VH-VL binders against Mediator of RNA polymerase II transcription subunit 18 (MED18). Designs and how they scored, part 41

Target 1, 219 residues: Mediator of RNA polymerase II transcription subunit 18 (MED18), of Arabidopsis thaliana (Mouse-ear cress) (q9sjz6)
Amino acid sequence: MSMECVVQGIIETQHVEALEILLQGLCGVQRERLRVHELCLRSGPNLGVVSSEVRLLCDLDQPEPTWTVKHVGGAMRGAGADQISVLVRNMIESKVSKNALRMFYALGYKLDHELLKVGFAFHFQRTAHISVSVSSVNKMPKVHAIDEAVPVTPGMQIVDVTAPATSENYSEVAAAVSSFCEFLAPLVHLSKPSISTGVVPTAAAAAASLMSDGGGTTL
Below, E stands for the ipSAE of ESMFold2; O stands for the ipSAE of OpenDDE; V2 stands for 0.75 times the mean of E and O plus 0.25 times the DockQ between their complexes.

## First folded at step 17 (VH-VL; framework fv_roconkibart)

Design w1 (from r3 with heavy chain T53A; at its last look DockQ between E and O 0.54; V2 from the best seeds 0.72)
Fold by ESMFold2, look of step 17:
Structure w1 (fold): chain C 219 residues (1-219), chain A 119 residues (1-119), chain B 112 residues (1-112)
Amino acid sequence: as target 1 above (219 residues)
Amino acid sequence: QVQLVQSGAEVKKPGASVKVSCKASGYTFKSYAMNWMRQAPGQGLEWMGWINANTGYPKYADKFQGRVTFTLDTSISTAYMELSRLRSDDTAVYYCARDDFWSDYFDYWGQGTLVTVSS
Amino acid sequence: DVVMTQSPLSLPVTLGQPASISCRSSQSLVYSDGNTYLHWYLQKPGQSPQLLIYKVSNRDSGVPDRFSGSGSGTDFTLKISRVEAEDVGVYYCMQSTHVPYTFGQGTKLEIK
C-alpha cells in the first residue's frame, strides 16, 4: 500500500526568507525551485457515473515540463491515527505524458479549478525521506492563464511537509516528521491538513534571530 | 491463512489477575491493530479497547481503564490482555480481533478464551 | 457512549423466507470523511463472531448475495432474502464511528 505522512502550516511572506535559511541549515544548501501547475479534474453526473476527482501536476521548472497524476485516498483513522500528530493517508502518484489532460477530457472529465504553486522545496533524509515545500498558491482568472495568476492568500505562504510511508513503518515516519517539525516551530506551526493554524506568535522573534546569525556583530 | 490463536481457559479467584494471549499468523503483525472484546455467558459482545501493533499505543474503554493492560511481543506476533482485580462479573469469553486502521471492522477473530471467576 | 439497539431480539423464520433485522444508534454514525462505520457480524452456535457486512452495505468476501445491508445516519437494516439452515445464529451490529466501539444486543435467528 502507498501512503504518506503530511503536515501543513501557514507563514507570513515576510518570514519566508528566515524559514529558507533555517531549512538550508537543516537540509544542506541545495534548495530546489518549485513551479507547479495543478489541474483539478472532475467527472460529473452527466456521464452516468459518480463524480470523481483527479489532479494533474505539471512541473514548470524543467526544460521539458513533466506531468504526474495524483490521487489522494482515505486518511487513517481509529487505532492507526490515535496519538499520531500527522495525517497518514493513502496516495497514488504516477508519471504521465503531456497528453494526459486530453485523455481525461476525452474520458469526460472537466476542469474544476487550477492552481499555480510557486516557491521552493527541500528534499532530505533523516529517519525518513522528508520533503518540505514553501509556496504561494495562485489561481488563474482565465483557463490556463499562468501569466495572469493571482495569490489566493496574499501575504501568506503554505508550508507542506510530507514523507512516504508503508503500513509497516508509518509510525516511524510519522515520528520523524513530527521531530523535524520541532525545528521549524519558531517560524511555523505544522499540523494535520484541514486543521486551521494561525501564524506562530513568536515567528517574528525567531526570524530576527536567524537573520542576525548571518554575520552581524555589535563589536 | 490469517489466524488468531488464543491461550486456554482459566479459572481465577476474585481479586486475582488473568493474562490472555493472542498469537497472530498469516499477515504482517505491525500493519494492524488488535482489539479485545468480551462476552459474558448468554450475553452480547463488549469492546474493551485496542492496541496498535505499529506504535504499541493502547486505548481502553473507560469501563476497564485502570484494570486492563494491553501489551505486545512483536517478535512472536503476539498480543496480550491482562485484567486485574477480577470480580465474578468478569466471567466471560474474551476475544481478540484484527482491524486494519482504515475501516475499523473486525475481519478475523480468535477462538475465544473462557475466564471463570469464582470463589 | 453510542447505544446500539437491535430489533427483534429473537427472530424465528421459516426456511426459504426473507428476514430483516433493525439496528438503531443513539447518535449519527456518519464520520467526518462521509463514511458510515456500521458493521454486521454473525456468531454461529459455538463459534466466534464472523464479519458479514462492513460499512453499511459491503459484503465480506465469501458472504452470499442473499445478505444485504442498508441504512443511513442512525437507522440500519440487515436483510436475508432467503433464509437457509446455515444462517442460524446471533447477528450483531457494531459501530466504529465513535470511541468506544459499541455493539447491539444481538438478534437470535432460528428456524421454525
Scores: ipSAE 0.706, ipTM 0.869, lowest interface PAE 1.0, mean pLDDT 88
Fold by OpenDDE, look of step 17:
Structure w1 (fold): chain C 219 residues (1-219), chain A 119 residues (1-119), chain B 112 residues (1-112)
Amino acid sequence: as target 1 above (219 residues)
Amino acid sequence: QVQLVQSGAEVKKPGASVKVSCKASGYTFKSYAMNWMRQAPGQGLEWMGWINANTGYPKYADKFQGRVTFTLDTSISTAYMELSRLRSDDTAVYYCARDDFWSDYFDYWGQGTLVTVSS
Amino acid sequence: DVVMTQSPLSLPVTLGQPASISCRSSQSLVYSDGNTYLHWYLQKPGQSPQLLIYKVSNRDSGVPDRFSGSGSGTDFTLKISRVEAEDVGVYYCMQSTHVPYTFGQGTKLEIK
């Protein structure tokens, strides 16, 4: 099974440059621009044992925007989460055509909310393939109005650390992610993404919360 | 086919230790947690704790903390439960059961191991 | 610890008649993900427990449709529409929302 390890944190915009410098040194790879239009879709019938979310992501920095679908499963819990500092969840991603959204609508999915993430990312290989993204989360006043996007949490950016894993190696990957996060600890506190842990909601979580309250405009 | 095969019945004296094994087959051992339960004669089920077969991290119920130890031999897909300082009230059938990290129910159980503690 | 209370503890039933078992928890079993981790097991005489229902209302593979689970929050019910001879045993509810995991006392189903 395809999985990913995830930790997330929030950083003040004034410290982002320092983080970028640190990441450049630690990762030893080139910075990549990040401009992603993200559509979060909800399925009507919940057929799965574990709650899952479908996300469509469009990389806007490509000459022709390319879409990726991510099927994000629930997080491990109980014995799967105990004493592990990173979130482990099922995740499957694939490149899809520009008509993917129509396909999902035809399948009964509905748009829950959309976001524009703008920032940068580092992708590097050590013990695991680790991706670090630092981005502002923006909402659109109108559906698909990317050019009119406004920050959800002005002055703050989200730091995401992700690494693909399998059911067999997720502990090693988690350890690698955790170890890496220790290097970032002076600038940003990274933890399991959770709405309920009393931890300061991530900008993404905040954005999601704000948009879910605004009523899903049926496209 | 998923199977959990436990070690045979044990008779112990008070103060002794017992180690029960649970050999798993038919699935990827490291992709699940192993839980341990016991059932005293004529009584209900009691959860003792779990061990993550991937991380090796155990969690014990408070009642057994300091007296029970969960271990793994991943090379042979086997989980172990060792209970020390045995008392007469530890007489029970002990069960191992599989947990998938997501749903946290026990879909497969061992056949049980009777541990009798008598003077 | 979450206390699970089953009722009745003894359930004599005539073959072909329906049966119902109640399970109550001392606190809500709704987890942060919105799921309720309440499960039902059957332990037939001389056998290990076997999973019947998981997450309140989902039948495990191979479980007959005469078994059904329902409930929410703190109150749950297992129903058997038509009791068969093979249904004899002790039924347990279990919660895995909170650690430690806890079982009900068990309900012994017998044929009259």
Scores: ipSAE 0.847, ipTM 0.926, lowest interface PAE 0.5, mean pLDDT 93
ESMFold2 (binder alone), look of step 17: mean pLDDT 94; pTM 0.953

Design w2 (from r3 with heavy chain S103V; at its last look DockQ between E and O 0.56; V2 from the best seeds 0.70)
Fold by ESMFold2, look of step 17:
Structure w2 (fold): chain C 219 residues (1-219), chain A 119 residues (1-119), chain B 112 residues (1-112)
Amino acid sequence: as target 1 above (219 residues)
Amino acid sequence: QVQLVQSGAEVKKPGASVKVSCKASGYTFKSYAMNWMRQAPGQGLEWMGWINTNTGYPKYADKFQGRVTFTLDTSISTAYMELSRLRSDDTAVYYCARDDFWVDYFDYWGQGTLVTVSS
Amino acid sequence: DVVMTQSPLSLPVTLGQPASISCRSSQSLVYSDGNTYLHWYLQKPGQSPQLLIYKVSNRDSGVPDRFSGSGSGTDFTLKISRVEAEDVGVYYCMQSTHVPYTFGQGTKLEIK
């Protein structure tokens, strides 16, 4: 029953400040710092008929690090996805203790990959509860070596837009996300995570306009 | 308990239209798509298309494009299929079936509505 | 459109004996997520179709263990380990990997 709408894009690091200014003006809420260690675990064939993806998220920007588990299921298909420009997928989140990783290993999950995300986020209400984050994505040279993390794509950052949804309201949530993404189009193109990536040709001009106006300009 | 109850049998003349209703109960109507199939007497099953009960967006199989219309009344959890410019080879039992948005199989079917097209 | 071809189209069987129905598709039914959206339905005489098996091999709730599905890619099989009188009817395979959704022609199972 619990699901989320997701879109993703990329932006050149030199334009991130302009995007932050745009988001500040659009969202009207305080920016939050983002420093998250993300571990992606997958169940093997021996755990059942269908593999599933579990993400453990450790928020490093807290006085005491906190852990969240995010159980990611399948994406909507067929009639549900038809004419919907965002990815809709099953997803359940819950707070957990630092012992969760050992528990999932004991259940037969395997570490698929891990990332360190560093940047900022905005969490706000517009018809739907929308979260947008802009972050550098970093990989560890050795397992769990977050202090040695290096950028996956130097010079570029990932823009993630997500919103929780239910099977009853997902079309309204998807529309809200799509509408919000239109305001970001001058700087970043946002699409389903599996479809495409790329910088927009107008980003430099849009960034210059936003920086010269001192923020708050909306296209 | 999940039920899909369709409107009763119809006899129509060639060139007329028919509208079949499918009333759902026992589940959240907007959480499952509605599909329409038909089965001519003694023949196999044929998919006609779907309607997304959340968005209201239909999709029609090419064979029926231009002759079929799917609509909803979500206030009474009911889907409708209207087929126009009827021909004798449209004589069939018409079924509604619900479809989850994830796997796209038909776990519950209506009882069927016989539409007979004859002069 | 994906053509679904069933064989045999008519299947007389002795009570208590096994039965096997083949379904072949004109295109691979493996979707980009790695799943295969091939399903089986039974239409008993005078009734609406009922789901038996989804995604090749998963039995629907309440379907007896004597029904099993297998296959991959374009070649699929439904097996009944011991046919009972209540198993009579027409069996259909259906694919929902590709739009439009398409059914096989049906296999009529009868007790001989």
Scores: ipSAE 0.643, ipTM 0.836, lowest interface PAE 1.3, mean pLDDT 88
Fold by OpenDDE, look of step 17:
Structure w2 (fold): chain C 219 residues (1-219), chain A 119 residues (1-119), chain B 112 residues (1-112)
Amino acid sequence: as target 1 above (219 residues)
Amino acid sequence: QVQLVQSGAEVKKPGASVKVSCKASGYTFKSYAMNWMRQAPGQGLEWMGWINTNTGYPKYADKFQGRVTFTLDTSISTAYMELSRLRSDDTAVYYCARDDFWVDYFDYWGQGTLVTVSS
Amino acid sequence: DVVMTQSPLSLPVTLGQPASISCRSSQSLVYSDGNTYLHWYLQKPGQSPQLLIYKVSNRDSGVPDRFSGSGSGTDFTLKISRVEAEDVGVYYCMQSTHVPYTFGQGTKLEIK
């Protein structure tokens, strides 16, 4: 089963440059520009065992927009989460055509919210394949109005650390991610994405919350 | 076919220790947590704790903290429960059960191991 | 700890008649993800418990459609539309929303 390990944090914009420098040194790879239009879709009543979310992501830095679909499953609980500092969840990712959105709508999915993430990312291989992204989260006043996007949390950016895993190696991957996060600890606190941790909601979570309150605009 | 096979019945004296095994088959052992429950004669079910079969991290119910130890032998897909300082009220059928890490229900159970503590 | 209270504790039923078991929790079983992790088990005489219902209302594989679960928050119900001889045993509700996991006292279903 395809999984991923995830931790998130927030950083003040004034410290982003310092983080970039640190990441450049730690990762040993070049920074990649990040400009992603993200559509979060929700299905009708799900009879599944685990709640899942469908995300469509468009990389806007490509000459031709490329779309990726992410099926994000629920996070491990109980024994799967206890004493593990990294969130482990099911995740399946695939490249799709630009018509994917229409397909999902035809299947009964609805747009929950959309975001524009702008920033940079590092992708490197250590014990695990680790991706680090630092981005501002922006909302569009109108559906698909990317050029009119405005920051959801001005002065703050989201730090995401992700690594693919399997049902067999997720503990090793989690350990690798956790170890990596220790190096970033002086600049950013990274933790499991959760609503309940009383920690300042990530810009993404805040954005999602703000957008979900807005009536489902029928595309 | 998923199976959990437990070790045989045990008779122990007060103060002794007992170790029950639970051998899993028919699935990927490290993809599911193992939980332990017990049931005293004529009584209900009591959760004792779990062990993550991937990380090896156990969690014990407070009632058993300091007396129970969960261990693994992943090479043979086996979980162990050791209960020490046995008392007469520890007489029960002990069960292992599989947990999927997400919903945390017990979809497969061992056949149970009767542990009798008598002087 | 979350206390699970079942009622009744004894349930004599005539074959072919419906049965209903209540389970109440001392606190809400709604998890942060919005799901409710309340499950039902049946322990037939001389056997290990077996899963019947998970997450309030989902039947496990192989469980007959005569079994149904419902409820929300702190109040839950297991229903059997038509009791069969094979349904004899002790029914347990269990919550896995909160640690430690806790079971109800059990409801013994018997045929009259």
Scores: ipSAE 0.863, ipTM 0.943, lowest interface PAE 0.5, mean pLDDT 92
ESMFold2 (binder alone), look of step 17: mean pLDDT 93; pTM 0.945

Design w3 (from r3 with heavy chain T55K; at its last look DockQ between E and O 0.50; V2 from the best seeds 0.56)
Fold by OpenDDE, look of step 17:
Structure w3 (fold): chain C 219 residues (1-219), chain A 119 residues (1-119), chain B 112 residues (1-112)
Amino acid sequence: as target 1 above (219 residues)
Amino acid sequence: QVQLVQSGAEVKKPGASVKVSCKASGYTFKSYAMNWMRQAPGQGLEWMGWINTNKGYPKYADKFQGRVTFTLDTSISTAYMELSRLRSDDTAVYYCARDDFWSDYFDYWGQGTLVTVSS
Amino acid sequence: DVVMTQSPLSLPVTLGQPASISCRSSQSLVYSDGNTYLHWYLQKPGQSPQLLIYKVSNRDSGVPDRFSGSGSGTDFTLKISRVEAEDVGVYYCMQSTHVPYTFGQGTKLEIK
């Protein structure tokens, strides 16, 4: 089964350059521009055992928009998550056509919210395939109004560290991610994404909370 | 089919230790956490803790901390619960049960092991 | 610790009649992921507990449709539309939202 290891944190904009320099040194790869339009879809009544969501992501830096669908499943908890500093969740992703949104709408999905993430990313291979993204989270005043996007959390950016895993190797991948995060600790605190961390909400969490108040607009 | 088979009934004296085994079959052992509960005669269910069958991380209820130990033998898909310094009020049926790391409900239970502590 | 309170503790029922069991938690059982980890078990006489309902309202495999679960936050209910002889036993609610996991006192269902 396909899984993903994830940690997330927030960093002040004034420290982003320092983080970029650090990441450049640690990752040993070139920075990639990040400009992603993300659509979070909600399904109808779900009788599944684990809560899941569908995300459609469009890379806006391509000559032609390319879309990826992510099926984000539930996260390990209880005995599965105890004493593990990295979030492990079910996740499946695939490239899809530009008509994917229509397909999901036809299946009964609704738009919950949309975001524009702008920043940069590093992708490198160590013990695991690790992706690090640093991005501002932006909301659109009107549906699909990408050019009018405004920051949800001015002065802050989200740091996401992700790594694909399987049911067979998620422990090793999680360990690799955890180890990598230790190198970033001087600049950014990375932890399991949660809605209520009791500390500083992530920009993504903040964005999600702000966007969820907006009634599901039927596209 | 999924089965959890526990060891047989035990009779112990106060101060002694007891070790109960729970052998799993019919599924991937490391894909489900093992939980332990007990039930005193005529009483309700009490959660004792869990062990991560993949990582080997135990979590104990505070009531049993320092007196209970969860262990694994993954080669034979078996979980163990050892309770030390037994008292008369430890007399109970002890159960193992699995959960899937995600939903934390117990879909399969062992048949139970009666542990009697008497002088 | 989260205290789970069931009512009634004893439930005599006539065959074919409906039954209802209440379970209340001392604090909200809604987890950060939006799910509510409240479950129901039945322990038949001389047997191990068996799962009936998970996450408030989902029937486990093989559980008859006469069983239903509902509720939110701190108040939950298990209903049996038509009690059958095989439904005799002790019903437990359990929460696994918070550690330690905790059970209700149990409700003993008997046939009148």
Scores: ipSAE 0.613, ipTM 0.834, lowest interface PAE 0.7, mean pLDDT 92
Fold by ESMFold2, look of step 17:
Structure w3 (fold): chain C 219 residues (1-219), chain A 119 residues (1-119), chain B 112 residues (1-112)
Amino acid sequence: as target 1 above (219 residues)
Amino acid sequence: QVQLVQSGAEVKKPGASVKVSCKASGYTFKSYAMNWMRQAPGQGLEWMGWINTNKGYPKYADKFQGRVTFTLDTSISTAYMELSRLRSDDTAVYYCARDDFWSDYFDYWGQGTLVTVSS
Amino acid sequence: DVVMTQSPLSLPVTLGQPASISCRSSQSLVYSDGNTYLHWYLQKPGQSPQLLIYKVSNRDSGVPDRFSGSGSGTDFTLKISRVEAEDVGVYYCMQSTHVPYTFGQGTKLEIK
């Protein structure tokens, strides 16, 4: 099965430059610019199927925007999560055309929320392939109005660390992610992201949820 | 097909130990946790704990802490439950059952192992 | 520990008639992910338990559609629309929202 180890944290904007320098040293590669429009879609009970969550990601840092569908499944719990310091979740991702949003609407999906993430990312190899992104999270006052996006938490940025895993190696991947996070501990504290009841409210509420999990510097 | 095959019935005296095996087949062993339950004669089911088969991390229900040990031999897809300092009230059928790390329900169970503790 | 209370504990039923089993928990079984980890098992005479219903209302593969589960929060029900001879045995609810996992006392269904 394909799955992903995930931790998140929050860093004050004034410390982002220091984190970028640290990451450049640790990763040994050039940062990548990140500008992504995320659309979270949910199917309703009115389709006669169980509700599900799909994320459409539009990479705006391309000459032509590219689209990715990310189906985020359930997180490990119980025995799978016990003594594991990262979130482990099922995840399937594939490239799609720009028509994907129209297709999902035609299938009866509804827009739950949308975000614009702007920042940078690093991709590097340790025991596992680890991806780190640091981004400002912005909400749109009007549907799809990315030009009018405003910061959810103006003085804070989100740090995401992810690594792909399988059911056979996830505890090793989790350990690799945890050890990597220790190198970042002076600047940001990373922990399991929280899981909501299938509805993600405003981006401000999502950021507050991350802060309640102890994923960043105190405000 | 998924199967969990447990070791045979055992008769023990108070103070002894018993080790029950649970051999799994028909699925990827490290992808599912192994849980242990017991059922005293004429009584309901009681959860004893789990072992994470990916890394071998056990968790024990409080009443069994200090007396039970869960172990694995992943080379033969086998889980073990050892219960020490047996008492007559440990007489029960012991079951292994798997769950898939996410859903935490037991979709396949072993056939059960009767352990009788008497003088 | 979450206490699971089943009612009735003994359920004699005429073949072809409906049956209903109640299960109540001492605290909410809604987990932080919004799921409710309440499950039902049947233990037929001389056999190991077998899964019937997972997460309140989902039938396991191969379970007849005469079995249905419902409920929320702390109160749950298993229904059998038409009892057949093969349905005899002891029914258990189990919660896995909280550790330790706990079972109800069991409901013995028998044909009268």
Scores: ipSAE 0.548, ipTM 0.796, lowest interface PAE 1.9, mean pLDDT 87
ESMFold2 (binder alone), look of step 17: mean pLDDT 94; pTM 0.951

